# Designs tried in a protein design chat: VH-VL binders against TATA-box-binding protein (tbp). Part 5

Target 1, 182 residues: TATA-box-binding protein (tbp), of Cenarchaeum symbiosum (o74045)
Amino acid sequence: MLDPRTRPRVVNVVSTSDLVQRVSAKKMAAMPCCMYDEAVYGGRCGYIKTPGMQGRVTVFISGKMISVGARSVRASFGQLHEARLHLVRNGAAGDCKIRPVVRNIVATVDAGRNVPIDRISSRMPGAVYDPGSFPGMILKGLDSCSFLVFASGKMVIAGAKSPDELRRSSFDLLTRLNNAGA

## First folded at step 1 (VH-VL)

Design e6 (framework fv_erenumab)
Fold by ESMFold2-Fast, scan of step 1:
Structure e6 (fold): chain C 182 residues (1-182), chain A 121 residues (1-121), chain B 110 residues (1-110)
Amino acid sequence: as target 1 above (182 residues)
Amino acid sequence: QVQLVESGGGVVQPGRSLRLSCAASGFTFSSYGMHWVRQAPGKGLEWVAVISYDGSNKYSVDSVKGRFTISRDNSKNTLFLQMNSLRAEDTAVYYCAKDFLEWLSDAFDIWGQGTTVTVSS
Amino acid sequence: QSVLTQPPSVSAAPGQKVTISCSGSSSNIGNNYVSWYQQLPGTAPKLLIYDNNKRPSGIPDRFSGSKSGTSTTLGITGLQTGDEADYYCGTWDSSLSAGVFGGGTKLTVL
């Protein structure tokens, strides 16, 4: 029996925030730790990656920001705050407050053993398993989450909107696998 | 101030029962998982049991399974540990502990002062 | 026996650095987050490190944590007499469906 309380390992958090002001493309092009190419995406965004960021922040000239690649909500929000500070310090934006929002959490769970997805997929309502197109079993959660389960026992949970939802969805996934005979 | 206060400990004979309580204040009790951790005299920490924020999930260490039951009453901000069929090896200080708000880590940021359970003849 | 292995004791002088090790397996440290706790004599434990290497507010940067594979370490720099305590590593064990602690390490400041 799989342990439903096994903590998922967060591998990516997508969070967003809005500076509620436009960002200077000219200043982004000139500032350190920022990649801006006028020919890419019509000059609508730049990418900030300062030392210490696990991932990066996409900054749109509209003032909207997207943090990707951080391995916790705290780190993802930290990237947005650091990007805001970096923009303000370099004169690309005026001083402002931001209120980050989690958009998507992706996590992995390792059962530590093989999961017989060939056998259990037909017994799980809503499961999609077609090894000719994708080697994992695809499941939908009862909320915004989706699950990928591989025969190796490695699993991916995507679509959580909060750490609490991730924890509940992980428990749900592992319980459903146990009920199906994993 | 965030505070956890344990009660219900005492001296009891083998085979008898005790019910421990942990009164929580200063935080939103219903939002956090809660744990019981014990420490025998002169020994290290031993995790005993956990209950999820809403009471739907419970786990306990094998040595107490079938004897101890963790429960909570969110309307009263109180955590409980019902201990049946007590044994000499259950003698310990029992701490209640709050799971950290960071849901993706197993950490206990707030601990009570502990209540002593002594199982002896 | 404790599931996680720590040395029973370590000693160092004031101002020195000490490292306390904690070893486990893939079912605990290898696949889960690690925390470290300080227990002064006669008191409840205090959280020093969570999520392998993060400090709660109020914990000085003299304390650090790290995790590699199935092992974790607690580092204390600028050792002070007030650091004399028992130190415990802790995590979840997926095979036991239970929280687990190390056996504890008694730190003596000489």
Scores: ipSAE 0.000, ipTM 0.453, lowest interface PAE 17.3, mean pLDDT 87

Design e7 (framework fv_erenumab)
Fold by ESMFold2-Fast, scan of step 1:
Structure e7 (fold): chain C 182 residues (1-182), chain A 118 residues (1-118), chain B 110 residues (1-110)
Amino acid sequence: as target 1 above (182 residues)
Amino acid sequence: QVQLVESGGGVVQPGRSLRLSCAASGFTFDSYGMHWVRQAPGKGLEWVAVISYDGSNKYSVDSVKGRFTISRDNSKNTLFLQMNSLRAEDTAVYYCARGDYFEAFDIWGQGTTVTVSS
Amino acid sequence: QSVLTQPPSVSAAPGQKVTISCSGSSSNIGNNYVSWYQQLPGTAPKLLIYDNYKRPSGIPDRFSGSKSGTSTTLGITGLQTGDEADYYCGTWDDSLSAVVFGGGTKLTVL
C-alpha cells in the first residue's frame, strides 16, 4: 500500500505575468544578463537570467513574461519580479507593478518501491500503457493534471496550477494506484 | 561619487563575534544586490554571502552557514555581516561589493581587516 | 581548492599580448555569465569584464573577454608595467548556490 501523504518534490514551476506595456527590443539587446537576438523568433523575445535565478525569464516585446525552471512558486514569482526590476532599471520598460500567475507545476513522487504497472494498468480507467512506445503508464488526473507512473515507483505529476492542487492531485494519484492493487 | 565604506573589523579571539557594516553612497542602494567577499592573507578571493535588493533572498558559502548572517537596512543605505563563532580560518580582509544583478561586482569597498587569534 | 581553474602565473614583455584561461563546468561557466577582476598589490579588486565580454566604463579596449562552453579567457594587449597584478575569473555556480572564483593568475610584465 502506497502512502497517499507522500510529499511531491517540485522540479519546475512555470509562471507568467504581464507588464501591460511594450518592452524595448533595442534596450534588451544592450542590457546585461539578457540574451536578445533579432534574428531569433522574429525578434519577439529575450531571455533574462541573473545569478539568483534557479531558471530564467522569457520577456516578449508585447510585455508578457514567462518564468521557467524555478523549484517553488515563491522562486518562480521572484524571478518575474527580478526581471521586471531589471528591465525598469535598464530603461527597457517603464516603472510598473506585476501580478504573477502560476501556469504549471511539475513534481516528482517516489513510491519507495516498485509499482506493478503491467498488472494494474488494465484496472485503471483512462490509463495508457504501451511499453513498446513508452515505458511509463500515463494517466489523466483531476483538473489540469496528468501523471506518468514508472515500474520503478518513480512518478511525475504535471499541470498543477497551485501547491494545493499539486497536493490534492498527488493524493488522488496514490489513492487510485492503491485502489487498482498497487 | 559611488562609494562603499566598510567598518567593524578588528582583532578578536576564537569563538567571539564581530558585526561588519558597509555604508553605501552615490547610488540607489535598494535597487542592487550586495555581497561580502573575503581574502585571507596572501590568498585568493572567496565569496561569503549575497543579499537581494529587497532582502528577501540570501545565500552564503557553506563554511559560514549558521555562523554568519547577512542583512541590510535600505532606509540607511547600509549592508551588514553578523559574524558569530569566529574561527582562525575566518581571518581575512572583508570587502563589501555591489552586484548590480550581474555575475559581477562593479563597485568594491576598500575592505576591513578581521583577525581571529588567541 | 578553487572551483574554477586558472594558471598560477603568466608573463610577457611590455607591448606584447597575453591570455589568461579559466576553466569550469556546466554548473558554473557553462550556464552563467563570467566576470574578470584585476587586483593591484595592496588594493581592492577592480571589475575588468562582465557578461563574458563587456567592459565597464573606463576600462580600455586592451582588455577583452570571451567564453566558449565551460571555459573563458581574458585577453590583454599592449602590455604595460601597470598591468602587473593578480587576475581572477568569477561566476555563479548553480550546484553550490554560490559565487565561485578562480585561484588567481599573477601577471608579471618583464
Scores: ipSAE 0.008, ipTM 0.543, lowest interface PAE 9.9, mean pLDDT 87

Design e8 (framework fv_erenumab)
Fold by ESMFold2-Fast, scan of step 1:
Structure e8 (fold): chain C 182 residues (1-182), chain A 119 residues (1-119), chain B 110 residues (1-110)
Amino acid sequence: as target 1 above (182 residues)
Amino acid sequence: QVQLVESGGGVVQPGRSLRLSCAASGFTFSSYAMHWVRQAPGKGLEWVAVIWYDGSNKYSVDSVKGRFTISRDNSKNTLFLQMNSLRAEDTAVYYCARSYDILTEFDYWGQGTTVTVSS
Amino acid sequence: QSVLTQPPSVSAAPGQKVTISCSGSSSNIGSNTVSWYQQLPGTAPKLLIYDNNKRPSGIPDRFSGSKSGTSTTLGITGLQTGDEADYYCGTYDSSLSAEVFGGGTKLTVL
């Protein structure tokens, strides 16, 4: 049997925040570690990537920010705070606080062995498995989560809104696979 | 020198209203987020509400939503808390505090003003 | 009720060292910087530590902070009678969209 307590490895976190103020496009264009091109999206946004960031932060002139490419919630939120500080230090935004929100967590789980998806997919309610179109078995989890399970034993969990939801969804996935005969 | 001075506290009956004020001096008030934090007698600190530097955004703890309104007047360097439908559980010392630069960092606090809701 | 957990009291003699713990979860301490506040009897709180381990100007180096995972600690060395106070940890909680404090720890000297 698969161990349902196997720890998922977070590979991407998307989080957002709002500065609740306009950001200066002119200042973003002059800032270090900021990629701003007026021709891109009509000058609506810039991309901040400092050397310490795992990913990057998209900053809209409306004040909205999107953090992508971080491998933990802490790192994703850290990118938003670093972007805010960078904007404030360079005069692109005024003093403010932000309220980061997780939008999506994507994680992988490795069973360490093959999973017989050919055999068990017919036993799993809601499973979509058509190897002629896609090599993995597709399942829905909690309201926001979806699962991809490959014969190799590698799995992807996407759509979690918190680390706790990810943990519960991973446990749910592995338990459902065991109940189907994995 | 940064100073925050609260006023407007008092003794009121349940269901009544009070308006607290916090007068700020010694810094550029319009550049800082401002908070209200309360402390019931013999109890710990409880964050109540925040208002952004320009008044454009506000957040409050769920237990006061719909009853308390935070506001500010940057031309007068003053923060307000309008407290309606007061309950015995709102009895506390109310502090104003400022924050800047991180998620939570209340670098200056006022002396507090006491609100007692009793029958 | 307090979102962050602190011991209700600690005690030590003058000159000794004391540590005050504060534990939370991934939605607060695990994801955000932590501050510590000192409240002397009958006074307003005062910021002791911010950004996990930094001291504001005027705070003695006897006070230190550290953060690991979902927990943080305040350290006080060379304990003095004037350190007798309530101590609070504080941070932001993303699940509540609110600033949160620990329940407070009463430090008794002697």
Scores: ipSAE 0.000, ipTM 0.447, lowest interface PAE 17.6, mean pLDDT 86

Design e9 (framework fv_erenumab)
Fold by ESMFold2-Fast, scan of step 1:
Structure e9 (fold): chain C 182 residues (1-182), chain A 124 residues (1-124), chain B 110 residues (1-110)
Amino acid sequence: as target 1 above (182 residues)
Amino acid sequence: QVQLVESGGGVVQPGRSLRLSCAASGFTFSTYGMHWVRQAPGKGLEWVAVISYDGSNKYSVDSVKGRFTISRDNSKNTLFLQMNSLRAEDTAVYYCARETYYDFWSGDYYMDVWGQGTTVTVSS
Amino acid sequence: QSVLTQPPSVSAAPGQKVTISCSGSSSNIGNNYVSWYQQLPGTAPKLLIYDNNKRPSGIPDRFSGSKSGTSTTLGITGLQTGDEADYYCGTWDSSLSAVVFGGGTKLTVL
């Protein structure tokens, strides 16, 4: 039986926030740690990556921001706060509060052993498994999550909107696999 | 068809409250920022407030700050404006309007779709 | 009172050309994209121009926008009676953290 309490490892968090004001393209073009090219994306965004960031923040001239590539919610939100501070310090945006929102958490789970997806996929309602096309079994979870399960016992959980949802979805996935005879 | 329909306007005495609603249809409401804009009788357009697509950020003009609150319910595709401590100077037609995006994230603060407006008259 | 300055009125005969100006400062027009709105009598405003000079689908090419420094201009050629309306420029003002509109220009077609 798989351990349903196996902790998922977060590999990517996408978070967003909105400055609710326009950002100066002219100032972004001059800022350190910011890449802005008027020929890229119609001149509508720049990319901020400070040395301490795990990923980067895309800043749109509309004031909308996307944080990608961080390996925790804390780090993803930290990237948005750092980008806001960097923009304000360089005069590209006025002082403001932001309220980051998680859009997607992607995590991996390792069962530590093989999972017999060839055998159990027919016992799992909604499972998609066609090894000639893709080696993993695809499942839909509760709420916003989707699952990929590989015969090796490695799994991917995508679409969680919070760490709590990720934990619930991981438990749900492992429990469903056990109920199907994994 | 993309539509915005305002409701909740009426005639009220100074100092009272009204809540305006804007029902959105024909598009994915949760991906767009939304604005309230008003127009006093015989006067020009005056911007009132904006709310981001997820409700996390809001701005309003200083003259209504502390009295008006913009909010949204994405599950009901509805935008709201709670108006407290109404004054004669708040008399206007109130429009809700949608901001648009070059793509999903690159939105500008221009308003591509407008409702027909709802009239608020503050008088004694 | 308005942060952006427009002439209060403009008039011309059918078939002629008019130009409506809108003047601001570096905190609004100077650093931000400008939009223009048409308001026919008794109706809601309609987006006419966005991103300084772009037309939404369905807006004829006789309407044009331009921006230079802290000023913007709406041009209308081949005037029609159906163009009688109030016209408003609009943009973000970074110093106010607010959308600002011009005072409006009433176009009369004789």
Scores: ipSAE 0.000, ipTM 0.472, lowest interface PAE 15.1, mean pLDDT 86

Design i1 (framework fv_izeltabart)
Fold by ESMFold2-Fast, scan of step 1:
Structure i1 (fold): chain C 182 residues (1-182), chain A 117 residues (1-117), chain B 111 residues (1-111)
Amino acid sequence: as target 1 above (182 residues)
Amino acid sequence: EVQLVESGGGLVKPGGSLRLSCAASGFTFSSYAMHWVRQAPGKGLEWVGEISGSGGSTNYNEKFKSRFTISLDNSKNTLYLQMGSLRAEDTAVYYCARDYWGEFDYWGQGTTVTVSS
Amino acid sequence: DIVMTQSPDSLAVSLGERATISCKASQSVDYSGESYMNWYQQKPGQPPKLLIYDASNRATGIPARFSGSGSGTDFTLTISSLEPEDFATYYCQQYDSYPLTFGQGTKLEIK
């Protein structure tokens, strides 16, 4: 059997926050570590990537921000705080506080062995497996989580809203695979 | 079976450069982040930096950021550490390590870099 | 940077006795109910080997005599009954914040 306590590895965290004020497109265009192009999305956003960021932050002129590419919730929130500080220091936004919110956690799980998805997919309610179109088995999990399971034993969990939900969903996935005969 | 094998170490003069390699086998290389960790003679472990399995993201200990570059080649299952402007203080055993959920579950045997005239 | 400080630097114990090694972080390494802290064992001429992850979980193949405990800033590695192969240097490591940092090491010596 697969070990249901196999720990998922977070590969991406999407978090959002709102500066509750408009951001100056003119100032963003002149900032270091910031890419702003008026032709992109009608000039509605810029991208900030400072040294040390694992990913980047999309900043909308409305004041909304999206952090992507961080490998932990802490790092994702850190990117939003760094973007806020960078905008304030360069006069693109006034001083403010933010309250980051996790929107999506994506993680990988490695079973350490092959999983017979061609055999077990027929015993898993809701499983979608069509190897002519996509090599993985697709499953729906708890709440909004979804799973991709590959014959290699590699798996993807997407849609978790917290580390605790990710942990529960990972346990659920591995237990369901075991019950189907993996 | 998971294996990590470092190579490329040797004697180099101050101001020189050197490229270390870490050949991985026994797992899907592109699915794991990889790290470089060094250990000076008689000293403890020091983290150098990391790279994502896709090769798209790197993070460094600030001490090394301007002189060292981490890269990988997924077609060869190989991790690299390019070291420039080497100093006597860079003399150490350099290990590559696989990142499994923030812990380093497998390490290579290490390759020795000696910076001396 | 988070500084990891181990105590003692060196510890001499007899076979069959209990050994305890402490690790203190300069700030909390806990996040969302978990401690982002690991323990490694290193024998002379060998690479480090993972012993304990997330403060208290034994890595695959690690004997039950090894246990980890603690949270926040204060962590302990315990070896309940020392075997000859346990004499090595032990390192704690945090992965809560960049840069990743290790303790200075604790050398366990036979008495």
Scores: ipSAE 0.000, ipTM 0.460, lowest interface PAE 15.0, mean pLDDT 86

Design i2 (framework fv_izeltabart)
Fold by ESMFold2-Fast, scan of step 1:
Structure i2 (fold): chain C 182 residues (1-182), chain A 120 residues (1-120), chain B 111 residues (1-111)
Amino acid sequence: as target 1 above (182 residues)
Amino acid sequence: EVQLVESGGGLVKPGGSLRLSCAASGFTFSDYYMHWVRQAPGKGLEWVGEISSSGSTINYNEKFKSRFTISLDNSKNTLYLQMGSLRAEDTAVYYCAREFYDSSGYFDYWGQGTTVTVSS
Amino acid sequence: DIVMTQSPDSLAVSLGERATISCKASQSVSYYGDSYMNWYQQKPGQPPKLLIYDASNRATGIPARFSGSGSGTDFTLTISSLEPEDFATYYCQQSYSTPYTFGQGTKLEIK
């Protein structure tokens, strides 16, 4: 049997925040650590990546921000705060406070052995497995989570809104696989 | 090397006014939200309010909003607390403090404090 | 407002021994797996000094003997082996929402 307590490894956290004001595209184009190209997405956003960021922040001229590529909620929120500070320091936005919100946590789980998805997919309600189109088995989980399970034993959990939901969904996934004969 | 130095405290009668200053050095003052926190003699800490790096956003503990005003002067790297209608209960050491980053809500540097005594 | 309550009000401990200080919030100060609880040390005549932020992270320059734990409403500051310089008053503070609020303080004394 697979160990349902196997710890998921967080690989990406997506969080968002709103400056509640418009951001100057012209000033974003001129500031350091910011990539702005008017040909990309109709000039609606720029990308900020300071040396301390694990990932980057997309800044829309509407004031919306999206943090991607951080490996923890704290790091993801930190990226949004760094982006806000960088915009204000360079005159691209007026001073404000932000309140980040988690939108998506993606994690990997490694079973440490092969998982016979070709054999067990027929025993799992809702499983989608068509090796001619995609090599992994697709499952829906608790709440907003979804699962990808590969024959190698590597798995992806996406859609968690908190670390606690991620832990519950990981336990659920591994338990379902065991019940199907993994 | 980060330093915050408060001044302007003293003895004042009930109903009086005082203006406190906090001079900042060793960092880029206009990058940080700044806060005022007070401590009555032998008592705990009480948050007074905050001001954004540009001075455009100011938030108060509702207890102080009608009597106290927070402001800053970026050209002087100085934070201010204007206190009016002072009461005996306002007797305290007043600290200025720097917030590590916006919405972090924790204070990585504090000044030495300036004492305000409200008495007859 | 979120009310912070510390326990005990004072604690007497011998050098080299472990000290444990508790802090309780009137409502949860955790959100999406993070806990917005901070700890400060204050010595007489000095300003507070940041020790721990976001429940369990040591501030720059803080010795490894200081650790923080907890989530939701219940938090703990632990000093694993007391040194003479550790005798001070300790305050917890929630950073979950404004107004930011502090506990009443715990005074750590030599036994």
Scores: ipSAE 0.006, ipTM 0.503, lowest interface PAE 11.4, mean pLDDT 87

Design i3 (framework fv_izeltabart)
Fold by ESMFold2-Fast, scan of step 1:
Structure i3 (fold): chain C 182 residues (1-182), chain A 120 residues (1-120), chain B 111 residues (1-111)
Amino acid sequence: as target 1 above (182 residues)
Amino acid sequence: EVQLVESGGGLVKPGGSLRLSCAASGFTFSSYSMHWVRQAPGKGLEWVGEISSSGSYINYNEKFKSRFTISLDNSKNTLYLQMGSLRAEDTAVYYCARDLEWLGDAFDIWGQGTTVTVSS
Amino acid sequence: DIVMTQSPDSLAVSLGERATISCKASQSVDSYGSSYMNWYQQKPGQPPKLLIYDASNRATGIPARFSGSGSGTDFTLTISSLEPEDFATYYCQQYNDWPYTFGQGTKLEIK
C-alpha cells in the first residue's frame, strides 16, 4: 500500500499580480536585470530576473505580471514583490501595493517503489494509458488538478491553485492508486 | 521543532537606539518572509514591517519607516530590527513572526517576544 | 488604513456552549477571489497563535471546533463547543492592504 501522506515536492509555481497601472517600456529597456526586446510580443513585455530569483517575472506594459520558475508559493510571490520594487526603484512604475495570486502549482511525488500501471489503469475511472503514445498513465483529479503516473513510481501533479489543493490532490491520487491495487 | 527566539530588548532612554534579533531554527529560514509585530502593555497588536526571504524587498508600516530598519542574515538564520529615535510610546513586547508556509498571507509561527521599555 | 472593529469587546460563555466573535473591516479585504482575513488566539504571557487564515482555512493543529466565515467586510469566528483552554483574547487581522491591521481584540471569559 502506498502512503497517501507522502509529501509532494513543488517544482514550479506560476503566480500573477497586477500593478493596476501602465509600465514604461522605455525605462524597462534601460533597467538592470531586465530583458526587453521590442520585437517580442510587439514590445508588450519585459523579463525581470534579479540575482535572488529562482525563475523570472514577465512584466506586461499593461501592469500585469507573471512569476514563473519558483519552487514554492513563497518564492513565486517573492519574485513578484521584488519585480514591483525593482520597477518602482528604476522609475518604470509608481509606488503601489500588489496582491499575488497562485495560478498553477506543479509538483512531483515519488512513491519509492514501482506502480503497476499496466494492471491498474483499467480499474481506474478516467485513466488514459496508451504506452505507444506516452509512457505514463494520465488521470484527472478533483478541482483543477491532473496527474501523470509512471511505472517507476514517479508522479506529476499539475494544475493546483493552492498548497491545500495540492495536498488534497496528492492524497486523493495515492488513495485512488491504492484502491485500484497499487 | 520550528522556533523563533527574540533578544536585544531592554530599558532605553528617549532618543536612544536598540537592535533586536530573532534567531530561527527548525526550518529553512531563507525560504520565508519575516515580520515584526509589537504589542504595547495591555493593548492590541501592531504590525511594524516585513522583509522578503532574499532581503531585497522590505516594507514598513509608515509610522516606523523613518526610525526603524529591518534586515536579515540568511547565513546566521537571523532577522533584525534596528530601532532609532525611540519614544515612550515605543514601549512594547516585540515579536518576530514567520509568513504562513507557501501562501505568505498570515503569521503562522511567532517568537516569545522581547520587551522594550523606553523611559527617562 | 483599513480599520478592523471587533464585537463584542468581551464575551462570557459557559463550557460546552457556542461562542461567536465578529470582525468588520472599514473596506473590503477581498482580492482576486480570496478574503485576506486571519484570526489569532492569545493567552496571557504568550505570543499570538494562528487559528484561521484566508477567512475559513484552519491552521495546522487547530481543533475542528474553530471555524471562520465571511467575505468582503464582515467576518465571523465561531467556537462550536467551548473548552477550558479556549478562554483567551481573539484578534482578527487583514492581509489585503498595507499596513496590515488588527482588530482591538475580543476577550472570551468563563460564565
Scores: ipSAE 0.006, ipTM 0.476, lowest interface PAE 12.1, mean pLDDT 86

Design i4 (framework fv_izeltabart)
Fold by ESMFold2-Fast, scan of step 1:
Structure i4 (fold): chain C 182 residues (1-182), chain A 120 residues (1-120), chain B 111 residues (1-111)
Amino acid sequence: as target 1 above (182 residues)
Amino acid sequence: EVQLVESGGGLVKPGGSLRLSCAASGFTFSNYAMHWVRQAPGKGLEWVGEISGSGDSTNYNEKFKSRFTISLDNSKNTLYLQMGSLRAEDTAVYYCARGEYDFWSAFDYWGQGTTVTVSS
Amino acid sequence: DIVMTQSPDSLAVSLGERATISCKASQSVDYEGSSYMNWYQQKPGQPPKLLIYGASNRATGIPARFSGSGSGTDFTLTISSLEPEDFATYYCQQYDSSPYTFGQGTKLEIK
């Protein structure tokens, strides 16, 4: 039996925040660690990646920001705060506060053993498994989550809006697999 | 588990310079902002400045901007405060502190402090 | 700069009694419905310890007898029933705008 309390490993967090002010495209074009191209997305955004970031931050001239590629909520929020400080320091934005919001968490779970998806997929309501098209079994989860389960026992959970939702969805996934005979 | 240990304090003459260090353990800087806060003898707390966990962005109390520089070395997990043109008024205990929560400006962990005395 | 003013400068209270400490900001420290205000406790020879963040949220491990309230320019820290370990100096701090500033401190003394 799979251990339903197996800890998921976060691999990507998408979070957003709003500077509540316009950002100078001219200043972004001149900033270190910032990629701005007038031809990209109609000149409406730049990309900030400082040496310490796990991922990057998209900054729209409207003041909206999107953090991607961080491996924890804290790191994702840290990228937004870093981008804010970098913009303010370089005169691209005025002094401001931000309140980051989690939009999506993606995590992996390793069962530590093979999962017989060939056998159990027919017993799981809503499961999609067509090995000719994709080698994993696709399941719809709780709330906003979806699951990919591979025969190796490696799994992906996508769409969680909080760490709590991620933990509940991971528990649900492993319990459903056990109930189907994994 | 989380620890911050300051060092580098001591007696220095007016006009001199001094570098303070803050060695962190139990966490990595990249997820936080780091701060320097000072406290003169018998006085309250005064914020000196902050640096992002990546080391790329700094923000200073204007009072110190021209004389003090904050930096960090993620490979050594160590935060620095380079102090120049020191004055008697800079005599204080200097704390490093970790910023958490909104705007990374609630100081949830502090070091023990290191004493800087500026006297002739 | 935002000036933080605490009252009283010192307060003598008996064990088991309620203590109330006030903090006034020279201008609003609210932003988009949140109050950017923290409270710290400092004992002699020790660094400050975070008690309350965002005006009313208790930091991890802080006893329920500590509570924060207020918004805008007027904030209060309340200790509902004083314990021996609560005799210390308390500081408020705003983080609405740089430079972040602290109150002058309120010393809580045993009566």
Scores: ipSAE 0.006, ipTM 0.521, lowest interface PAE 12.1, mean pLDDT 87

